# Ledger of designs, part 28: VH-VL binders against 4-hydroxy-tetrahydrodipicolinate reductase (dapB)

Target 1, 258 residues: 4-hydroxy-tetrahydrodipicolinate reductase (dapB), of Thermomicrobium roseum (b9ky70)
Amino acid sequence: MLRLALTGVTGRMGRAVLELAASAPDIQLVCGLIRPARDPHEVAAQLPAPLALTSRVAELVQGADVVVDFSHPAVTVAVAEAAAHAGIPLVSGTTGLSEHDQAVILRAAQHVPVVQAANFSLGIALLHWLLPELVARLPTWDVELIERHHRHKRDAPSGTALALARTLLAAREPAPSPLVYGRGPGTAPRQPGEVGIHAVRAGGEVGRHTVLLATDDEAIEVTHWVQSRRAYAQGALEAARRLIGRPPGLYSLQDLVT
Key: E = the ipSAE of ESMFold2; O = the ipSAE of OpenDDE; V2 = 0.75 times the mean of E and O plus 0.25 times the DockQ between their complexes.

## First folded at step 11 (VH-VL; framework fv_narsoplimab)

Design i3 (from g6 with heavy chain T31E; at its last look DockQ between E and O 0.73; V2 from the best seeds 0.67)
Fold by ESMFold2, look of step 11:
Structure i3 (fold): chain C 258 residues (1-258), chain A 122 residues (1-122), chain B 106 residues (1-106)
Amino acid sequence: as target 1 above (258 residues)
Amino acid sequence: QVTLKESGPVLVKPTETLTLTCTVSGFSLSEWGMGVSWIRQPPGKALEWLAHIFSDDEKSYRTSLKSRLTISKDTSKNQVVLTMTNMDPVDTATYYCARIPESGWSDAFDIWGQGTLVTVSS
Amino acid sequence: QPVLTQPPSLSVSPGQTASITCSGEKLGDKYAYWYQQKPGQSPVLVMYQDSKRPSGIPERFSGSNSGNTATLTISGTQAMDEADYYCQAWDSSTAVFGGGTKLTVL
């Protein structure tokens, strides 16, 4: 039984992790973190599952095998120090850490296993492993990346698409692989070695990424799509499981799935 | 530099409503986890916490005074406003506003205004 | 339940250690905070979350909190440390202050 402590319990990801962990037969939620200025009874009543709450970071980690953190850089730093002191692994999805904050995470990783990722999709992490293998074996094939997201997404291309593109470009080095962002009216025919990125904004899709590898005569498509944001919470829980027993160090999600 | 400054009347008649404004500078009222509190100190007496408001609009009030207090913020004006109804001479005090910082999730009152003395007298 | 009790006064000689206590039921289950207030001035945070020192506060200030008692300790006490000291804790979503301790450095 994996004893799990959680931060960000009222946030979107924290609630998702709490729901999934409460239904997982191999996981026991032992504690959640709440700020000192909030009433634990009031917060607990709003949660989708029962959870003991503390405002003391040292108490959060007591009796836990792993801490899962989806919060704010200020909280993440405090939790990383406590996890390192207690000798337990940390899974963190918090973004926006300063250089100073990141140094704290690196220091904690000298004492305990830490996984830090902006995206806890296991499927995307596996694509970062799989796609270089495909590209290395198919160096002359055309590569295009198509992503689809809901109508409200502000950034284009998606961060996931840009990260996948960088993975594809790195797999083709030393060959030049310029990025082409969409193809507008009057766009010249494809140049050899280009990697096109195409952003679609429609409907309510959480996210869909297709990598197309093609010649004149055949093609392979590798598609990852997210049906719900719960996929990220599931990935965080799986990362927590796989982090147990690993030596101290800073891991990517890819490190854990390959 | 981070500053907070209290403003409002210096004299209030019994039964009147007190409105105090805390104007902040050097930080945003919309920063994650940040809050502003009102604390008062009657002359020669201890500090007494009154209310606070966080950036996500979560509010809390001193239980004994909750029926008399209202706290709100206007992020565009960098202001936090406290209203206290039915003032009484025992409410004579220096009123401070203080920051609850986002950093470290400390929930300390890390920076205080200079305070404003409010006298309630007939 | 949320009453924080401090001694009203404490006197120490320069260079000696001052220990200011703050007592409350189950206070060790909560974080303790400490504020220094000199005459005519606003309070200044000197300790937070039991034992953490804000930037600019001398190392001679330290804190602890266990059981029902939090303690602010000033070692090598100096004349400039003469002030009122208040403890504070959170009771659910409300803040509670102690009655204050007047520290005199003779």
Scores: ipSAE 0.555, ipTM 0.817, lowest interface PAE 1.8, mean pLDDT 90
Fold by OpenDDE, look of step 11:
Structure i3 (fold): chain C 258 residues (1-258), chain A 122 residues (1-122), chain B 106 residues (1-106)
Amino acid sequence: as target 1 above (258 residues)
Amino acid sequence: QVTLKESGPVLVKPTETLTLTCTVSGFSLSEWGMGVSWIRQPPGKALEWLAHIFSDDEKSYRTSLKSRLTISKDTSKNQVVLTMTNMDPVDTATYYCARIPESGWSDAFDIWGQGTLVTVSS
Amino acid sequence: QPVLTQPPSLSVSPGQTASITCSGEKLGDKYAYWYQQKPGQSPVLVMYQDSKRPSGIPERFSGSNSGNTATLTISGTQAMDEADYYCQAWDSSTAVFGGGTKLTVL
């Protein structure tokens, strides 16, 4: 039984993780973190599953095998330090960390295994592994990346798409070509070696990424899409499972799935 | 620069209702995780917490005074208001508003107003 | 509602260490906060979450929480440290202050 501590329990991801973990037979939820000024009874009543709550970070990690963090950068720092001190691994999905914050995470990673990711899609993590394998073996094939998201998403291309693009470019030899962001009037045809990245905004799409590799005669499409944030929660819990027993270090989700 | 400023009557008659306003500057009351408390201090006495309000409009009150206290906020004006009914001379005190920041859930009163002395007298 | 108990007064000579205690039921399960108040002034946060110093607070200030007692320690006490000190904790969304300790620097 994996004893799991959780931060960000009232947030979207925290709640998703909590709900999923509560139904997982191999996971025991042991403690959640709340802010000191909140009433633990009131907070507990709002949670999707029962969870003991504490405002003390040291108490949070006590008795846990792993801590999953979806909170605020400052809280993440405190949790990282506590995890390191307690000798338990940290799964963190908190974003917006400063350089200073990240340094603290790195220090913690010297003592315990830490996995840090902007999203915990196992599928995306595996794409980062798979795509270089394909591209390296198909050096003459055209490569394009198309991402689709809901109409309200502000960033374009998505961070995930950009990350995948970087992975693709890094796999090109001897030198990658610059990314081509969409194609408007006068920007076609393709130049040798270029990689196009395209952002679509429409409807309620949670996230879809397609990498196209093509010649004149055949093509491969690798497509990943997310139906709900539950996928990220699943990824976070899977990361927690796989982080157990690992040596100290800072891991990507990819490191845990490959 | 973050500042809090208390305003309201400095003299209240017994049985009347006190209304105090805390005007905040340097941060938004709609900002996630922010909170403001009212704290009073009778002359020569200890600090006494009265009420708290978070940016998500969650409120808490001192149990012994709950029936007399109402805390609210106006995000458009960046103000927190405290009302206290049925004032008594024993309620004479300097009234402070203080902030708890979002940052790392410290939940400390990190910034205080200068306070306003409210005297309850006939 | 919980009660936090502080010594009403404490005297130290300049350069000596001052230790102000705050005791309360289950205080060990909560974070302690400390505020300094000088005459005619608003309280100033000097310690939060037991042992964390806000920016601008001298390093001679430190805090701890053990059992049901929180302690504010001032090493190398200076004349300027003379003030009232209040401990504080949260309990079920209620803030509780101690009775305050008057620190005199002789």
Scores: ipSAE 0.737, ipTM 0.883, lowest interface PAE 0.6, mean pLDDT 95
ESMFold2 (binder alone), look of step 11: mean pLDDT 91; pTM 0.940

Design i4 (from h4 with heavy chain G104N S106A; at its last look DockQ between E and O 0.62; V2 from the best seeds 0.63)
Fold by ESMFold2, look of step 11:
Structure i4 (fold): chain C 258 residues (1-258), chain A 122 residues (1-122), chain B 106 residues (1-106)
Amino acid sequence: as target 1 above (258 residues)
Amino acid sequence: QVTLKESGPVLVKPTETLTLTCTVSGFSLSTWGMGVSWIRQPPGKALEWLAHIFSDDEKSYRTSLKSRLTISKDTSKNQVVLTMTNMDPVDTATYYCARIPESNWADAFDIWGQGTLVTVSS
Amino acid sequence: QPVLTQPPSLSVSPGQTASITCSGEKLGDKYAYWYQQKPGQSPVLVMYQDSRRPSGIPERFSGSNSGNTATLTISGTQAMDEADYYCQAWDSSTAVFGGGTKLTVL
């Protein structure tokens, strides 16, 4: 049994991780962190599953095999120091860390395994490894990226699409070509090495990303889509499982799935 | 420079409603995890916590006084306001506001105002 | 209604160690906080989370918390340490103060 401690228990990601961990046969939830000025009974009653709560970071990590953290930079820093002191691994999805905060995480990683990621989709992490291999073996093929999201999404292209596009462009070094947004009037035909990126906004889809590699005679499509935001919580739990037994170090999610 | 300053009436009649304002400077009431508390001290007696409010608008009140207290904030004015109804001479005290800082899960009252004496006359 | 009990007074000679206690049921399961208040002044935080010293507080101040008792210890006590000292803890979402200890330094 993997004994799991959790921060950010009232946040969207914390609640999702808690719910999934509570139903996982290989995971035992041992403790969650709350700030001292909160009533643990009232917080526990509002959680999707039973969880013992403490405001003491040393108690949080006691008896745990791993800490999963989705919180605020100030909490993440305190938890990282406690995890390092106690010799247990840390999985952190907290964003917005300052350079000073990041230095604390790096120092903790000298003593324990730490995985830090802004996005815990295992599929996307794997694509960042896979796509450079495809592009390198197919250097003359056209590359296009199509992403589809629900009608309410305000940014275009999606953050995931921009990150995948950077991965695709980097795989074409040393002669990088421009990222082309759509195919509007005056942009055709393709110039050599372009990577096109296309944003579709329709319906209620959470997110779908297709990389198209093509010649005149054949094509390969690699598609990743998210059916629910639970995928990120599942990815965090899988990262926790794979981090066990690793030597101290700072790992990416990609490091754990490849 | 972080400061908190209490303001309000110095003399209140029994049964009236007391309104105290804490004006803050050097930090934002919108900063994640930040809080402000009201604490009073009757002359010659111990400190007594009354209420607090955090940046996410989460509030808490001393149980014995909950029906008489209301705390609110206005981040654009850098103010936290405490209202206490039905004042009585036993409520005569120095009223302080104090900061609960955002960092490191401390939840201490790290910076206090100078306090304001409120006298409730019969 | 939780109660934090402090001795009402404590006297020490300059240079001696002062130990101010704060007792409450299972207080060691909570963080203890300590405040110093001199006559006519606002309280000043001198210890938080049992044993952590704020910036600007002399190293001669230390703290501990175990079982039912938290202790603020002042080594090499000086005349300027003469003050009232209050412990504080969180009981769920409410703060509770002790009754205070008047430290006299002769």
Scores: ipSAE 0.502, ipTM 0.775, lowest interface PAE 1.9, mean pLDDT 90
Fold by OpenDDE, look of step 11:
Structure i4 (fold): chain C 258 residues (1-258), chain A 122 residues (1-122), chain B 106 residues (1-106)
Amino acid sequence: as target 1 above (258 residues)
Amino acid sequence: QVTLKESGPVLVKPTETLTLTCTVSGFSLSTWGMGVSWIRQPPGKALEWLAHIFSDDEKSYRTSLKSRLTISKDTSKNQVVLTMTNMDPVDTATYYCARIPESNWADAFDIWGQGTLVTVSS
Amino acid sequence: QPVLTQPPSLSVSPGQTASITCSGEKLGDKYAYWYQQKPGQSPVLVMYQDSRRPSGIPERFSGSNSGNTATLTISGTQAMDEADYYCQAWDSSTAVFGGGTKLTVL
């Protein structure tokens, strides 16, 4: 039984993780973190599953085998230090860390295994592995990336798309391919070796990424899409499972699935 | 620069209602995780917490004074308002508003107003 | 409502170490906060979450919390440290302050 501590319990991802973990037979939820000024009884009543709550970070990690973090950068830092001190792994999906914050995480990673990811989709993580394998073996094929998200998403292309693009470009070494952001009037035809990246905003799409590899005669499309945040919660829990027993270090989700 | 400033009457008659306003600057009351408390201090006495309000409009009150206290916020004006009914001379005190920031989840009162002395007298 | 108990006063000579205690039921299970207040001034946060020092607070200030007692320690006490010190904790969304300790630097 994996004893799991959780931060960000009132947030979207924290709640998703909590709900999923509560139904997982191999996971025991042991403690959640709340801020000191909150009433633990009131907070508990709002949670999707029962969870013992504490405001003390040291107490959070004391009885846990792993801590999953979807909180605020300041909390992440404190949790990382506590995890390192307790000798337990850290799974963190918290974004917006400063350089200073990240340095603290790196120090913690010297003592315990830490996995950080902005996106805990196992599928996306595997794409980062798969795409280089394809591109390296198909050096003459055209490569395009198309991402689709809901109409309210502000960033375009998505961070995930940009990350995938970087992975694709890196696989084209030693000569990096130019990255083209969409194509408008007068921007065609395709230049040799270029990689196109395109962003679509429409409807309620949670996230869809397609990589197209093509010649004049055949093509491969690799498509990943998420239907709910549950996928990310699943990824986080899987990361927690796979992080156990690993040596100290900072891991990507890809490192854990490949 | 972050500042809090208390404003309201400095003299209140017994049984009347006190209304204090805390005007904040340098941060937004709509910021996730932000909070503001009212704390009072009778002359020569200890600090006494009265009420708290978070950015998500969750409120808490001192139990012994709950029936007399109302805390609210106007995010558009960046103001927190405290009302206290049925004032008594024993309620004479310097009233402070203080911030709980979102940044470190410490839930410490990291910045205080200068305070306003409220005297309850006939 | 929980009660936090502080000694009403403490005197130290310049350069000596001052230790101000705050005792309360289950305080060891909660974070302690400390505030310094000089005459005619608003309180100033000097310690949060037992032992964390805010920016601008001298290193001679330190804090601990064990059992049911939190302690604010001022090493190398200076004349400027003369003030009232209040401990504080949260209990079920209620902030509780101690009675305050008047620190005199002789």
Scores: ipSAE 0.761, ipTM 0.902, lowest interface PAE 0.6, mean pLDDT 95
ESMFold2 (binder alone), look of step 11: mean pLDDT 91; pTM 0.944

Design i5 (from h4 with heavy chain S55D; at its last look DockQ between E and O 0.84; V2 from the best seeds 0.72)
Fold by ESMFold2, look of step 11:
Structure i5 (fold): chain C 258 residues (1-258), chain A 122 residues (1-122), chain B 106 residues (1-106)
Amino acid sequence: as target 1 above (258 residues)
Amino acid sequence: QVTLKESGPVLVKPTETLTLTCTVSGFSLSTWGMGVSWIRQPPGKALEWLAHIFDDDEKSYRTSLKSRLTISKDTSKNQVVLTMTNMDPVDTATYYCARIPESGWSDAFDIWGQGTLVTVSS
Amino acid sequence: QPVLTQPPSLSVSPGQTASITCSGEKLGDKYAYWYQQKPGQSPVLVMYQDSRRPSGIPERFSGSNSGNTATLTISGTQAMDEADYYCQAWDSSTAVFGGGTKLTVL
């Protein structure tokens, strides 16, 4: 039985992780972290499953086999230090860490297994392994990446799409592989070896990424889509499971799925 | 660079309602985990916490004064407002606003305004 | 409405160590915070979450909290440390201050 401690329990990701963990027969929720200025009984009553709450990071990690963290950089740093001191693994989806904050995580990783990811989709992590294999075996095929997100997404291309594009380009080295952003008016015909990237903004879709590999005569499409943020919570829980028993180190989610 | 400044009347009659405004600068009231508290100090006496409000509009009040206090914020004006009803001479104090900083976990009052003295007299 | 009890005053000579206590039931299960207030001035945070020192506070300030008692310790006390010191803790969603300790540096 995997004893799990959780941060960010009032946030969207924390609630999703809590809900999924409560239904998992192999996971026991042991503690959640809340800020000192909140009433733990009031907060606990609003959670989708029972959870003991503390404002002290040392208490958070007591009796835990792993800590799952979706919070703020200051919380992540404090939790990483406590996890390292207690000898337990850390799964963190917190972004926006400074260089100083990241140094704390690296020091914690010298003592315990740590996984950091901005995206806890197991599918996306697996694509980073799979797509180079496809490209290496199909070196002359055209490669295009199409991503689709809801109308309110402010960045384009998505961070996931840019990461996938870098993976595709690296798999093409040393061959010429210019990255081309969209096909606008007056855009030249496709050049050999280019990788196109296209951003679609419409509707309410959380995220969809299609890699198209094609010749004149046939094509393969590999599509990953997210229907809900629950997918990221599932990925975080699976990362927690796979981190158990690993040597100290800083892992990517890809390291855990391959 | 980060400042909080209290403003409001310096003299209030018994039974009147006091309205105090805290104007913040150098940080945003909408930043995740940010909060502002009101704390008072009667002349020669200890600090007394009154209320706070966080970025997500979560509010809390001193239990003994809850029926008299209302806290609110206007994020677009960077202002936090405290209203206290039925003022009495014992409410004469310097009123401070103070920041609860970003992090969602430290929960210290890290920066304080200069304070404003409110005198309640007949 | 828990009560945080501080001694009303404490006197030390320059260079001595000052230890200001704050007592409350199960205070060690909570975080302690400390504020310094000089005459005519606003309070200044000097310690948070038991033993964490804010930027700009000298290393001679330290803190601890266990059992029913939190302690703010000032080593090598200087004349500029003369002030009122307040402890504070959270009781659920409300803040509670101690009565304050006037530190006099003779």
Scores: ipSAE 0.618, ipTM 0.843, lowest interface PAE 1.3, mean pLDDT 91
Fold by OpenDDE, look of step 11:
Structure i5 (fold): chain C 258 residues (1-258), chain A 122 residues (1-122), chain B 106 residues (1-106)
Amino acid sequence: as target 1 above (258 residues)
Amino acid sequence: QVTLKESGPVLVKPTETLTLTCTVSGFSLSTWGMGVSWIRQPPGKALEWLAHIFDDDEKSYRTSLKSRLTISKDTSKNQVVLTMTNMDPVDTATYYCARIPESGWSDAFDIWGQGTLVTVSS
Amino acid sequence: QPVLTQPPSLSVSPGQTASITCSGEKLGDKYAYWYQQKPGQSPVLVMYQDSRRPSGIPERFSGSNSGNTATLTISGTQAMDEADYYCQAWDSSTAVFGGGTKLTVL
């Protein structure tokens, strides 16, 4: 039984992880972290599943085998230090860390295994592995990336798309390919070696990424899509499972799935 | 620079309602983790917490004074307002507003206003 | 509401160590905060979450919390450290302050 401690229990991802973990037979939820000023009884009443709550980070990690973190930078830093001290691994999806914050995480990673990811989709993580394999073996093929998201998403292209693009470009070393952001009137035809990246905003699409590799005669499309945040929560829990027993270090989700 | 400033009447008659305003600068009351408390201190006496308003507009009150206290915020004006009904000379005190930081973790009162002395007298 | 108990006063000679205690039910399970207040001034945070110093607070200030007693320790006490010190904790969304300790530097 994997004893799991959780931060960010009132947030979107924290709640998703909590809900999923509560139904997982191999996971025992042992403790959640709350702000000192909050009433643990009131917070508990709002959670999707029962969870013992504490405001003390030392108490959070004391009975846990792993800490899953979807909180805020200040909390992440404190939890990382506590995890390192307790000798337990850390799974963190918290973004917005400063350089100083990240330095603390790196120090913690010297003592315990730590995995950080902005996106805990196992599928996306595997794409980062798969795409270089394809591109390296198909050096003459045209490569395009198309991402689709709901109409309200502000960032375009998505961070995930940009990350995938970087992975694709890196796979074409030593000469980097130019990255083209969309194509408007008069911007065609395609230039040799370029990689196009396109953002579509429409409807309620949670997230869809397609990489197209093509010649004049055949093509491959690799498409990943998410239907709910449950996928990310599942990825976080899987990361927790796979992080156990690993040596100290800072890992990507890709490191754990490949 | 982060600042809090208390404003309101410095003299209140018994049975009247006190309305104090805390104007914040350098941060937004809508920021995650941000909260503001009112704390008072009678002359020569200890600090006494009165009320708190969280970033998500949740409110908490000192139990013994709950029926007399109302805390609210106007995010657009970056103001927190405290009302206290049925004032009595025993309520004479310096009233402070203080914040907990946007980190939402320490929950320490890291920044205080200068305070405003409110005297309740006929 | 829970009650936090502090000694009403403490005297220390310059250069000596001052230890101010704060005792309360279940305080060992909660974080303690400390505030310094000088005459005519607003309180200043000097310690948060038992043992963490805010920026600008001298290293001679330290804090601990165990057995339902929090302690603020000032090593090498200086004249400027003369002030009232208040401990504070959260309980069910209620902030609780101690009665305060007047530290006199002789």
Scores: ipSAE 0.733, ipTM 0.884, lowest interface PAE 0.6, mean pLDDT 94
ESMFold2 (binder alone), look of step 11: mean pLDDT 91; pTM 0.942

